VHH binders against q9p7d3. Designs and how they scored, part 24

Target 1, 295 residues: q9p7d3
Amino acid sequence: MSVITQAQEIPTVAANPDFNYEGDPIIIQLCDRDTVFELSRDQLLGLPESILMCLFPRGLLLDYEIQECQLTQRPLIFQTADFDPSLLQYILNYFQMAENRTANDEIALSPPPPSFPGKCGIILLKEDIEFFILPPISPTTNIAIEVSPNDLLKLKQRVAQRLLQQKKIFDCLHLENSTSEGSAEKNLVRMLCYSGFHEDDEWKRRIQEPHRACITSVTLTNLDFSADQGPVSDPEYFPVYHKLLLFWQKPARKCWWDSSTSITYNGIEFATWVRRVWTLELAVLGANTYETAAV

## First folded at step 4 (VHH)

Design R09 (framework vhh_7aqx_2)
Fold by ESMFold2-Fast, scan of step 4:
Structure R09 (fold): chain B 295 residues (1-295), chain A 125 residues (1-125)
Amino acid sequence: as target 1 above (295 residues)
Amino acid sequence: QVQLQESGGGLVQAGGSLRLSCTTSGFYFSDYAFSWFRQAPGEEREFVGAISWSGGSTDYADSVKGRFTISRDNAKNTFYLQMNSLKTEDTAVYYCAASYWELPDYSTPEEYDYWGQGTQVTVSS
């Protein structure tokens, strides 16, 4: 009995004092927003570690939290750190669709990885952007150009819009600026494409936090172990999915500064420093989950 | 074409020192984290030490902590392993390795993108 989870107003069920702490779903309230998500325990614990850490940066001891609610006669409503509701809804829906496909063999679009028979591998690629605008130094006064708060807000909005318009996943790697075939960026693109991404793929969700210089983007793909195994001439090459099996419980992370973006406002060019954090994680789902919990 | 080339190996007496170098080409050096591994005859490839792409963190195997130091020189596209107080047990073929991602575990050989051919280090009694 799989249920699709969606963002909603805080349910009136919170007014009912007769809670079933053994079987009632967990309600997640995102920070101080009025939007909530209703999740089964399996859905909550099945979230990618990178997402779970964003929601519960101090950690989540599920049994302890449930016991606290029972002792205090409160509904199972858990407060989280701030997170985008539409991004969480997208992730939950994607995982639900993957679970449905693995449960119904006749509609399976991607085979499971060979190391996890009867299971579906999902690769999550998440990008967190924090951007900063640098006012230029005036050549006449030799002092940084003063920007009014209203102009700074407009500049931040323009930078955010420019970043949001970069739809393709790999645009931020500036492949045209790479001078060698063996560049880090080109190799990364090849490796991700071997696992199921395509060079022209777009971010599935890209969202700016309200009133913040922060953007979160995510894309997911099913592992394709039938994809290109890498260069035929390299006998020691390990396919990306083999590397990702090592990262199943510990996401891989890459952080860098991108200063290639500039914006012109009132005839003045402002430099932008963009901090990009990529998180690559493998999530394993499937009807035979009990096999991974053996012993 | 990506290449990692080790140098500086050789024969040394116990208690001596050697400095290994790994010169790289075909990629942007500053974007990569680097590690040294070694393999003794009949044994599996063993982690020795790692340095992050920023140079801000290093990690070492317990067997070499306090004796070996890993460092990098971005201007020369080269990274190093300074080996001091060498023991006969340090005898192995030493390999350099490169990774584009910040890895959850630098001691796993399968996590690396590129490898050198290896250089022999022999420590006599």
Scores: ipSAE 0.013, ipTM 0.513, lowest interface PAE 7.8, mean pLDDT 76

Design R10 (framework vhh_7aqx_2)
Fold by ESMFold2-Fast, scan of step 4:
Structure R10 (fold): chain B 295 residues (1-295), chain A 125 residues (1-125)
Amino acid sequence: as target 1 above (295 residues)
Amino acid sequence: QVQLQESGGGLVQAGGSLRLSCTTSGFTFSDYAFSWFRQAPGEEREFVGAISWSGGSTDYADSVKGRFTISRDNAKNTFYLQMNSLKTEDTAVYYCAAEYWELPDYSTPEEYDYWGQGTQVTVSS
């Protein structure tokens, strides 16, 4: 399935084409922008799941929205999470051409945006988060404080809500607490920013369960090693980009434990341990091929 | 053109000392971390030692820890491996390597951006 439902199991996206009406354009509007895109149903559902996840972090209620629009005679307009218009335009053109390709055809694609004159890739950054709550040992009984299963679930939900209030991608790395200029965290941020992310970028898609969450962001990157074709005209970009491609050849993960969050239960502070895992996925785009590899 | 060039290799007796140098050109030396690797005949390349771009941290393979010291001289665009108390099992071709971004694990050869051609070190009994 190329689309995603909401976690609460309310009316969900249609799995079968037969549940969508034909012939009417679908209009998508990027969050807080005047930019709109007109797509066919096939174009929308043909997008990679990673892109659909970023555009519709709460899921897409396609069947429900179609029925409401038919009853009210309103145009079918979906509002998305914030996304770069130039990147979306490039992606739509590429996948449209790819769907029409035969084994003997080359894909004729519009040139990429001026900032991406060479080969292009899409980088998907994913964070998997798992929550653990540690009851303290009572000083009077020397036994761990017992918490009911229902209260433990509520505590986990509150911890998750606090963590998910941090919208910016790099906030979780606590860069301000690092005293070393060569820290692994600062170097990771530098590499990702040279690859197309910005320090103020926000997580786009969130999936939450009682014990875990998954959040993602995406950016377009330039895979061309020519000095004149870097995304910011920076010769230092090419060594960093070569390094990033080496991660693509072998799975690379950043894993750490975050104990910065605590929660109070019946007047007692409970420590939390959060396991955080970053995974990088690179999808390579070209004029006549589409390739995807996980990092 | 980026180039790394090793020097200082040769024949030395067990218990002796040798200092390897790696001279670099074609990039901003102070922005790079540097490492030494070695390869004995029929073996894979193994990590020897590393120094961060700031010079503030170093790391060594257990087999050489306490015997070898890595250092850098930013003014000369050169970094060094001082090898003391040499053993016959230290016989190998030694390679210098440069890496733009510091990784959590210095020991993975595939993660380095640039390599030298290698210099032979032979330790006799």
Scores: ipSAE 0.000, ipTM 0.149, lowest interface PAE 16.8, mean pLDDT 67

Design R11 (framework vhh_7aqx_2)
Fold by ESMFold2-Fast, scan of step 4:
Structure R11 (fold): chain B 295 residues (1-295), chain A 125 residues (1-125)
Amino acid sequence: as target 1 above (295 residues)
Amino acid sequence: QVQLQESGGGLVQAGGSLRLSCTTSGFTFSDYAFSWFRQAPGEEREFVGAISWSGGSTDYADSVKGRFTISRDNAKNTFYLQMNSLKTEDTAVYYCAADYWELKDYSTPEEYDYWGQGTQVTVSS
């Protein structure tokens, strides 16, 4: 059984607190793509840490790049690691829509971690899937069954398609196999549902890597505590909410292997071994991201 | 547009034979495994037979083994169920189904991607 662990430390985003870039947008260019995104300083630094780490695995030295562009009179352009444009656009659009709704009192305000009072939270749930196909040992030859490279590619495409058809977020936790009310999986689902998800929610964006046995899935929701009763500061009245905020104080990860899927090749069952990594993160909406990163 | 269309059903005497066909469109036929299911009045849909995407393996329900044969023709985007030595208890609506993903057990209806509308087979004494 897997447990939720806190994410490893990532490189700190560098920013000069005395330098205020108020002019041209920051441009990011996705690796090996013609796609570019124009972002404000606040939009870039407001991206979830898990996403920033994917875009800038070696870290982002914003202060250095700004200084160099000022000296050379060129636009500020960052080359990122490879990342799907539609997934990044989904994240950016969600944050923009949530910000607009908050300004109009259409989104319930939820307290963020205690260090950011009066702001609302956005929860990111991201899943990375990597899958493997395991040929069985032939009972007649005692060696692994031979599969041509073309057939293996077809089998991998089938595995990917089957995984993409499992659209519900929580189906992969196999809650039906546990009768214990205190199981780690059931507690995780209860926590996420209390936070703003529903048990039947589906992934909002799923991307299959075209040349790899990999799928990335993302969904975002507003942090919600409206189901609780009583004063927020009193743990006796808001025990679930209080524990939830402690859990969300930093990004968390859950990693496990899922072997529930199999495929048939020439009448022989091949096991599939699926590695799943969940990243759970609370992002604070409405913060001055540059100022927050600078302090 | 994905479609599966059954044909070849009808009325036949016990001991007789029928061949059902399922013609498909809107997807790459050779990438799919195919199965036949049937549903008698008042009963749930039950598995009849299956053929793998490679054509290298077939599976049948115990009640039809030795009497029914499933086959496929990739050039015609069609697969078949040859039914021999028919019994009155074979009377049912027969459905064809397509699965992009070959399961260990073909008998789970909920795992199939596409279904036909069904064709009636009636076997008289």
Scores: ipSAE 0.000, ipTM 0.286, lowest interface PAE 12.2, mean pLDDT 74

Design R12 (framework vhh_7aqx_2)
Fold by ESMFold2-Fast, scan of step 4:
Structure R12 (fold): chain B 295 residues (1-295), chain A 125 residues (1-125)
Amino acid sequence: as target 1 above (295 residues)
Amino acid sequence: QVQLQESGGGLVQAGGSLRLSCTTSGFTFSDYAFSWFRQAPGEEREFVGAISWSGGSTDYADSVKGRFTISRDNAKNTFYLQMNSLKTEDTAVYYCAASYWDLPDYSTPEEYDYWGQGTQVTVSS
């Protein structure tokens, strides 16, 4: 059994059949909160689909909007959904750095993906956490325990801070409590470790949204098929990395409720229900040859 | 930098009293729950008492209930352990500890964010 599920269909960026792209790269400005990002059409479409879904949850008719702006002589400025600009900057920088290394032949895949010889793969693991605090029923009054709005806000902030302090990626899977040697959770960790993660790795970015009970975490790594440790030299690696390759065009997701976190209020334990969503995606560098565009 | 510093330890006769203080810096005191642990020579750290971040609840080890009282003073960024009717069995190094969260079980040392360096309490017969 696999703990990774396939993502649902991503909203399609419509292609205008009359649109002809010629000449210099088309430069787009993305407005994310109070930050403006400048990137090419190819750089935008080269981002992981999971990130594009977060930026444009209702979809974006990109080629249509580009053509309309050009016909009406308007600047190519698009408003994103509410997304942390420092997180977007981290992702953009990582992809740019990896693309530069690939162009300089500093990153190699062995064997390369069939459709992308000489290209670099990037594994993105993203976690979205949403948490809820449920007051228990008092054993003496048989009524739900009352919590003032101010105390409830403080409890939510405390839960968020405790979750933020869990820096290690795999601690939330509670592997030490698993009785099965072949558990789905252990197989997921093994798969990610074959892809370039280490069991002790920490989230590279973790942010709490200031107006929501929500945490977003991201870590990125280069997928290395090197001959010394890669799948070519060991058949056992082959099924694991090949399984990840199947999801390179669409993010794989795992969603679960984590009730291992609790919080105490005036000597009484409150259940904390944490909805955790992991999104795992393989992105292949080389935007100008990228065939799985149109998010 | 975060710092917890114990004071008030020393030598005392059985049946006497002693008050320990833990002064803190580097965080918002009113947001933290606090506890006292002790460690006798050759033993593991043992829970003594705790006070919630709201101050609305306290918890004590059975061995000290009725004799020790934990309290906090948010204005002074300090919390206390008032030890009365001391026994020779109370001889230990006493540590103060802080947690950003109230804990369902305050007796788990691994759940605490910050620790003091300890202060020696010796109760003579």
Scores: ipSAE 0.000, ipTM 0.282, lowest interface PAE 11.0, mean pLDDT 75

Design R13 (framework vhh_7aqx_2)
Fold by ESMFold2-Fast, scan of step 4:
Structure R13 (fold): chain B 295 residues (1-295), chain A 125 residues (1-125)
Amino acid sequence: as target 1 above (295 residues)
Amino acid sequence: QVQLQESGGGLVQAGGSLRLSCTTSGFTFSDYAFSWFRQAPGEEREFVGAISWSGGSTDYADSVKGRFTISRDNAKNTFYLQMNSLKTEDTAVYYCAASFWELPDYSTPEEYDYWGQGTQVTVSS
């Protein structure tokens, strides 16, 4: 039997007070995996906050860790929480592609938006799915029927599997049956589509790990201000990016509840609720460069 | 209050066909995987065929592959075993079984949550 191992270039490190962490690579290793990523300081700190929180749930004191590695002569290797290596690679590649385009003057901003003069952005939309299973109340004891933690987890996994059997990611919102213009569901789907989803997207393309009880999906979109500005001669025009920013301006997460389903297990009917939570993050290209210039 | 009830059994001549039905009540049919087992006098229960809860996969015992077909009808809360080219050795009591969990091995009787009472199939020479 063979295991495909990635190159493990772990430096034999002595203390080096001349180490330039802005130029020298930082190695991160994903929890429970042999996969390692070699990043610059700028690449690591340029990752969206929501992704950094997933990788380092207890926080990351990068300057302190670098200093400690130099003083203790240990390799500068950071262990992360559990994360999909393919998803991390996708995020890193997307940001590198956007930075390369900006460096080659391929992105044009004319005129620049007032809130972000001369800047381009990347929108990251993260979807978290939460499963709630409500045991019924026994008519004889007048208390909720107990379910073992193991069975509860399996029930949540079954709900996740049923969700993955739906063809389209927005079917649960009943958009095709709604005749009301300007409904909350239609506006939510419109904003999600501006952020990188498509109305015909299927679950299998956007779900990170179907065996997890909680499912996370991520999409990335370039915010091209020049394309989104529309006709500058029309004073009544409201550009798509302004609508997107207004929708996501408040720090509160956007969510939708689906309570239409139930599951029967051992003759007992359990009410099930699925909550879909969307978090949008705007990363402004060159922010790390501006931060360096500001200090 | 959970019930599985087999029907469609009877006497049939060798080379003939028979369709068994298992009608269920007391649970959400679409959430379950279903299987057929059979038992000849003095023998243990033998796996015949299975269908996943999604209907996307089926599995059969080697002795019945190509002759028997399992199917499900979620609207009728019923699943079926179509038996073709019947042989005298197919004579047995046929049982339907249901599992809430997607099983890695459908041939293990102990993994099933619910069982029917059985229906007799007799194949005459």
Scores: ipSAE 0.000, ipTM 0.362, lowest interface PAE 13.3, mean pLDDT 70

Design R14 (framework vhh_7aqx_2)
Fold by ESMFold2-Fast, scan of step 4:
Structure R14 (fold): chain B 295 residues (1-295), chain A 125 residues (1-125)
Amino acid sequence: as target 1 above (295 residues)
Amino acid sequence: QVQLQESGGGLVQAGGSLRLSCTTSGFTFSDYAFSWFRQAPGEEREFVGAITWSGDSTDYADSVKGRFTISRDNAKNTFYLQMNSLKTEDTAVYYCAASYWELPDYSTPEEYDYWGQGTQVTVSS
């Protein structure tokens, strides 16, 4: 640990291409970044729920914060969880272009960056991880080995750290152990990659607690599909949003148990049971045909 | 800024005793498992003994079992190696090491997060 941390200087100008000068500016400071954004209240509250959830996982009481800052004579600066600055800037620019399309067609008709052609959706992939440690039965006493509550807490923290060493999103699916070309795991990865993820993508946000962790990644997806673009039975021409909705058609959440991790306590290997729950959310940017949906 | 500092080394005659200490700073002592390694000139680093982060379990190399004892004092952020019945083949630089993880095999030097600078132990015949 650093004994003295120098205050970070903000090297970049706040990103707000269409700032409303009639409204009070809100400054967003990304937690692990030197980037700041200036937004109006309407711009902030107009963001998709998936993005607001990523930026403010504990929620944001905007009116309360504004009143407190005004009473204490502090600037309106809100700290967020870590987020990709270029992605946030693209989202803000896209919403502003879409909102002003009829008034400023020159800007509204500008193509999106080559990496994001056509209409865009936001996909939030969130993993909730809960840890269970199973003490083995002693062959000598025929009773489960007893671990103090404090030691059990430390063991869970160590299991969490070991699991969070896996940086890549798809490592938890153990694709190396699947020999079938049509396995469910490989089909899931293929669907997510069609939606904008890459096989080598890494988790962007991590929260670690003694018995749980939450890790999150966000991507942009192309929703610019027409029914005229080939037969619906052809996987290449299925709308991405439709495939995502079908994936979550079952009542139960996508959940599995991971026993690939173990932990050693007093020279004895303890099995771990890790409950892993994936939640996908699709939010559509500027499209009236599709609505925000949990996937 | 993590530091491990050995002390207590020196020259001793065969059959004698020494107590080595390793004082730590820069981390929460009670969260770490600790080990002693030694290295004679021209040889690889050899495992000597280990104590788990809970303090409930210890492990020793066969060559030192019954002669050496490892212990820890969480209040002092220090752990120890009591060496009895020293032999000339115990001559080496002794290193203390720390691991955040409980290791299934404590004899692998590469598994450790932090190392001390070493202290010389010389046993004369």
Scores: ipSAE 0.000, ipTM 0.172, lowest interface PAE 15.9, mean pLDDT 68

Design R15 (framework vhh_7aqx_2)
Fold by ESMFold2-Fast, scan of step 4:
Structure R15 (fold): chain B 295 residues (1-295), chain A 125 residues (1-125)
Amino acid sequence: as target 1 above (295 residues)
Amino acid sequence: QVQLQESGGGLVQAGGSLRLSCTTSGFTFSDYAFSWFRQAPGEEREFVGAISWSGGSTDYADSVKGRFTISRDNAKNTFYLQMNSLKTEDTAVYYCAASYWELTYYSTPEEYDYWGQGTQVTVSS
């Protein structure tokens, strides 16, 4: 789905004549930083969805926000989630230089900073959570306790809020010493850690909907495409990019059911069955190429 | 019976400060998110500030950002609005409101489960 959406129906309102929908810059301010970036509307909308998800985890109704700024006489300044300023600057420079190239011009890329090595990938890990509440059966009548749709919605939101208290990314995978090294959960953690995640990493900003929560995290990884050519006898020596793609190539989807959460409401305990879907998106950056692939 | 009761309102000079309190009963305080709203004579009820059920996030109307601070005390079943650098435009009846969960948009009065009766704040020039 689009992270940034535009209003289809525009209310008839008086526009502030000091604002220009296409000419005035949009300023984005990174959360908890004094760092700001000045973008045109086209530059913002042209960013990869993986970057837009990280900057606007709640999404952004761009046309609505512009109209509201005009009506309230506010500058076009939008708060984003936290992001690495040097990485964002590199991404913006790359796309701007690519768009300004003509068939007869040489494109010169700025060198990446030392914290952003030459061949680099951006890995976005996204979790979509959907809640299903199981009402208990009355011991007297053997009939399921009836719950109104509004109460069911409230219970789902409460479960989501409790999950948001769990900061660590991998806490939900029930990693145990008795589980074999070949388990899907252990393999997932291992591959993500090879890609730049740490076992104690925490989720970035999280968003809650009536029966869903969206939790995202992003990391950088170093790529070596040349090592992927020809047969490789030892999988442990595959480049991170190749290992990640090999791992994600086989499963139809990273989806599982989590029944570890329950909630009490008005003295009644409700069992919760949570559908958890992990999506991995890889954006590949290089001196001469940009590619985005769903994994 | 669920009740929310405001206190701490009154008369104050422009540039002064007031602290409003909302004491609750009849539900588990720690399970609720809380907000303050205000209504000036002849105007609609407007959002002032909100605090999440965990206390980990707060939100404020642009007109009060930097001047007002919302906080909660789970041990006392009470939440507060600290109002500093008061302006005559802040004159209104202030209402406290409670929601069982954290709302995406705190400015929608119809989504709140419980409301207080209101406390008058008057700021003189």
Scores: ipSAE 0.000, ipTM 0.129, lowest interface PAE 17.1, mean pLDDT 66

Design R16 (framework vhh_7aqx_2)
Fold by ESMFold2-Fast, scan of step 4:
Structure R16 (fold): chain B 295 residues (1-295), chain A 124 residues (1-124)
Amino acid sequence: as target 1 above (295 residues)
Amino acid sequence: QVQLQESGGGLVQAGGSLRLSCTTSGFTFSDYAFSWFRQAPGEEREFVGAISWSGGSTDYADSVKGRFTISRDNAKNTFYLQMNSLKTEDTAVYYCAASYWEYRDYSSEEYDYWGQGTQVTVSS
């Protein structure tokens, strides 16, 4: 499993000759939660880089050294940063399902994805939202409208719920407001739809961070070029494929401010400013049987 | 199951007073904004009054300002419309409505829950 970025190296587990990294399970304990996950070394290191950085912000090697006392225990247990258990379970289930599907498809006459012969590609799209409420200036007092701390907390919850109700992935790009067919937003959606997304797809998991004006959303899809025709090496047959291959070789991140969401408090409209960060990553799964066939 | 139930409607003489109540169940009352709407025979539904989820703001239709007062009692899961100086033109079926969201235009399409309505008839 490989994560394709140019900005960050994939975290590695510290070398220990007494630990069997092939057979011994790795237990991860989510910070301040009762939930534990049991993973193989390959499952852990095959997670998307964005997820690994959330779980191990200081790197897996550094977390391993910090948890040195766990070396006396079997299985080996790592503490992670805080992460939502249902979100991690969804990601792990998707990867497990894709791995099992790849094994069953080895006998099929359907060709593997042209981008990765004999391998299954999984695309993860992650959105991180931070939002802010800006009270307007009163025309009579020339001072910002005051909101009690309790009401401000309730307004933040209402903004979060309104954002969570926007279930479609591409709604935040406001494609209906694009004046050009060649807009950057429309081109991004087109590339993602060629890759396996549908224009009307919804986020698979969308979670508000406890006690924060933050939402994390995730969706995954299988990389799919089954509709394409002709040789993959020819740019004339697969111009979108070649553009996507270049895209996957770079950090695929987009950050923007979205002011399209509003909230009303006591009959007055408050501006809401939403910072959105999209992270796009490709993880490649597959049997080693295909590595020796490409000679 | 969510329910809004109006009470207090009836027949009253012009210049009289009437208090409508809307009792709610099935949701967290303190999180909702509440409004009263009315519909006279042959007319469209019109906004009467609103109270914010915080209770810090009320709004009224121009036709009822100074005569009607909307209020809420979070402890009783009930909100009210106090109608004073009633006119024959106030004759209508009165509906209570609840919205999790607070809207600028008080559009009826934006309310989550509605009562069945209570008849108010003002004679003279």
Scores: ipSAE 0.130, ipTM 0.620, lowest interface PAE 5.4, mean pLDDT 74

Design R17 (framework vhh_7aqx_2)
Fold by ESMFold2-Fast, scan of step 4:
Structure R17 (fold): chain B 295 residues (1-295), chain A 125 residues (1-125)
Amino acid sequence: as target 1 above (295 residues)
Amino acid sequence: QVQLQESGGGLVQAGGSLRLSCTTSGFTFSDYAFSWFRQAPGEEREFVGAISWSGGSTDYADSVKGRFTISRDNAKNTFYLQMNSLKTEDTAVYYCAADYWEEPSYTSPSDYDYWGQGTQVTVSS
């Protein structure tokens, strides 16, 4: 009856939980952009690991860098990989709002999780889409139909628009095509809905890369023990909670290919091949100072 | 299109060893976490062992810990269950299962995306 135990991996951003720094803010500078963000040490370390991996793909020894800047009398400015400023701002705003919540506000909505006394649990769901357009093969010449660069750009724009029209988070799972109530996709949706999402929820932020065939979508919710979902003693609810606790130490990822989308342009049908990557993470505010109970 | 096929089951004497294999097709093997489950006559399907998508973590049911070892071979699109020091209580139909998660899933059968048809293991005294 024990849950699956994961081996601890070294995080992308390494920091000593006992290191106490209340000095100047940390400035992160997005690569190839004039955008900067000012964060406290705790705010940076409280970000989801999936986001930290995107910002610091080569890793970051945070306390070492802070000490190095202090010794060399340089400002605490850290260069990151390229990231969309509006997505990062949305994530930072959400975490700031969660940090500013009072205990009274949380009690009104749901009781705090027993495993996170005085902390907030945040569920981050991120989708990365990369798509490819497949020109049809002419039945007459048995050669792929030639597409001009301008037409290819228009096709990419149309595919992106079609994918963006799928506004609901769970539309891409094609739940209506599954007749089994116990399917893995339905169980995932059930888990996420018990955690604070609703089946009709929409992506909160989506960014389309105009020079790449890529879309990044993000949504966030607080881990919620709403009274409307029944008592926390419900056996179905407890297993979901324990599964989420397993994931908070590492991001969980699901990757699949979706060829269900096609578009018609100038009377010709073009198939698409879409790579979808879902990243699911439970982030606990102040996790780097969180005392892990013996499990 | 997606298929999981068990092999290596059969009759073995108590104290002996068997190696089960699960050969997969129709998906990218390296993207999946894999598990073994078993079902004894008259019992529910129970967890035996799991291996993560990276192979970096494994977990086992308490009843088999120290006796069974799960492993994977990405080059062969196959994963294995090495069963040592077999007991009569290990008699069951063994099923392989696959999950798209990077992390191993829960011990619940309903959490898995794909399943094999099962292979019988009988341990005689």
Scores: ipSAE 0.000, ipTM 0.123, lowest interface PAE 19.0, mean pLDDT 73

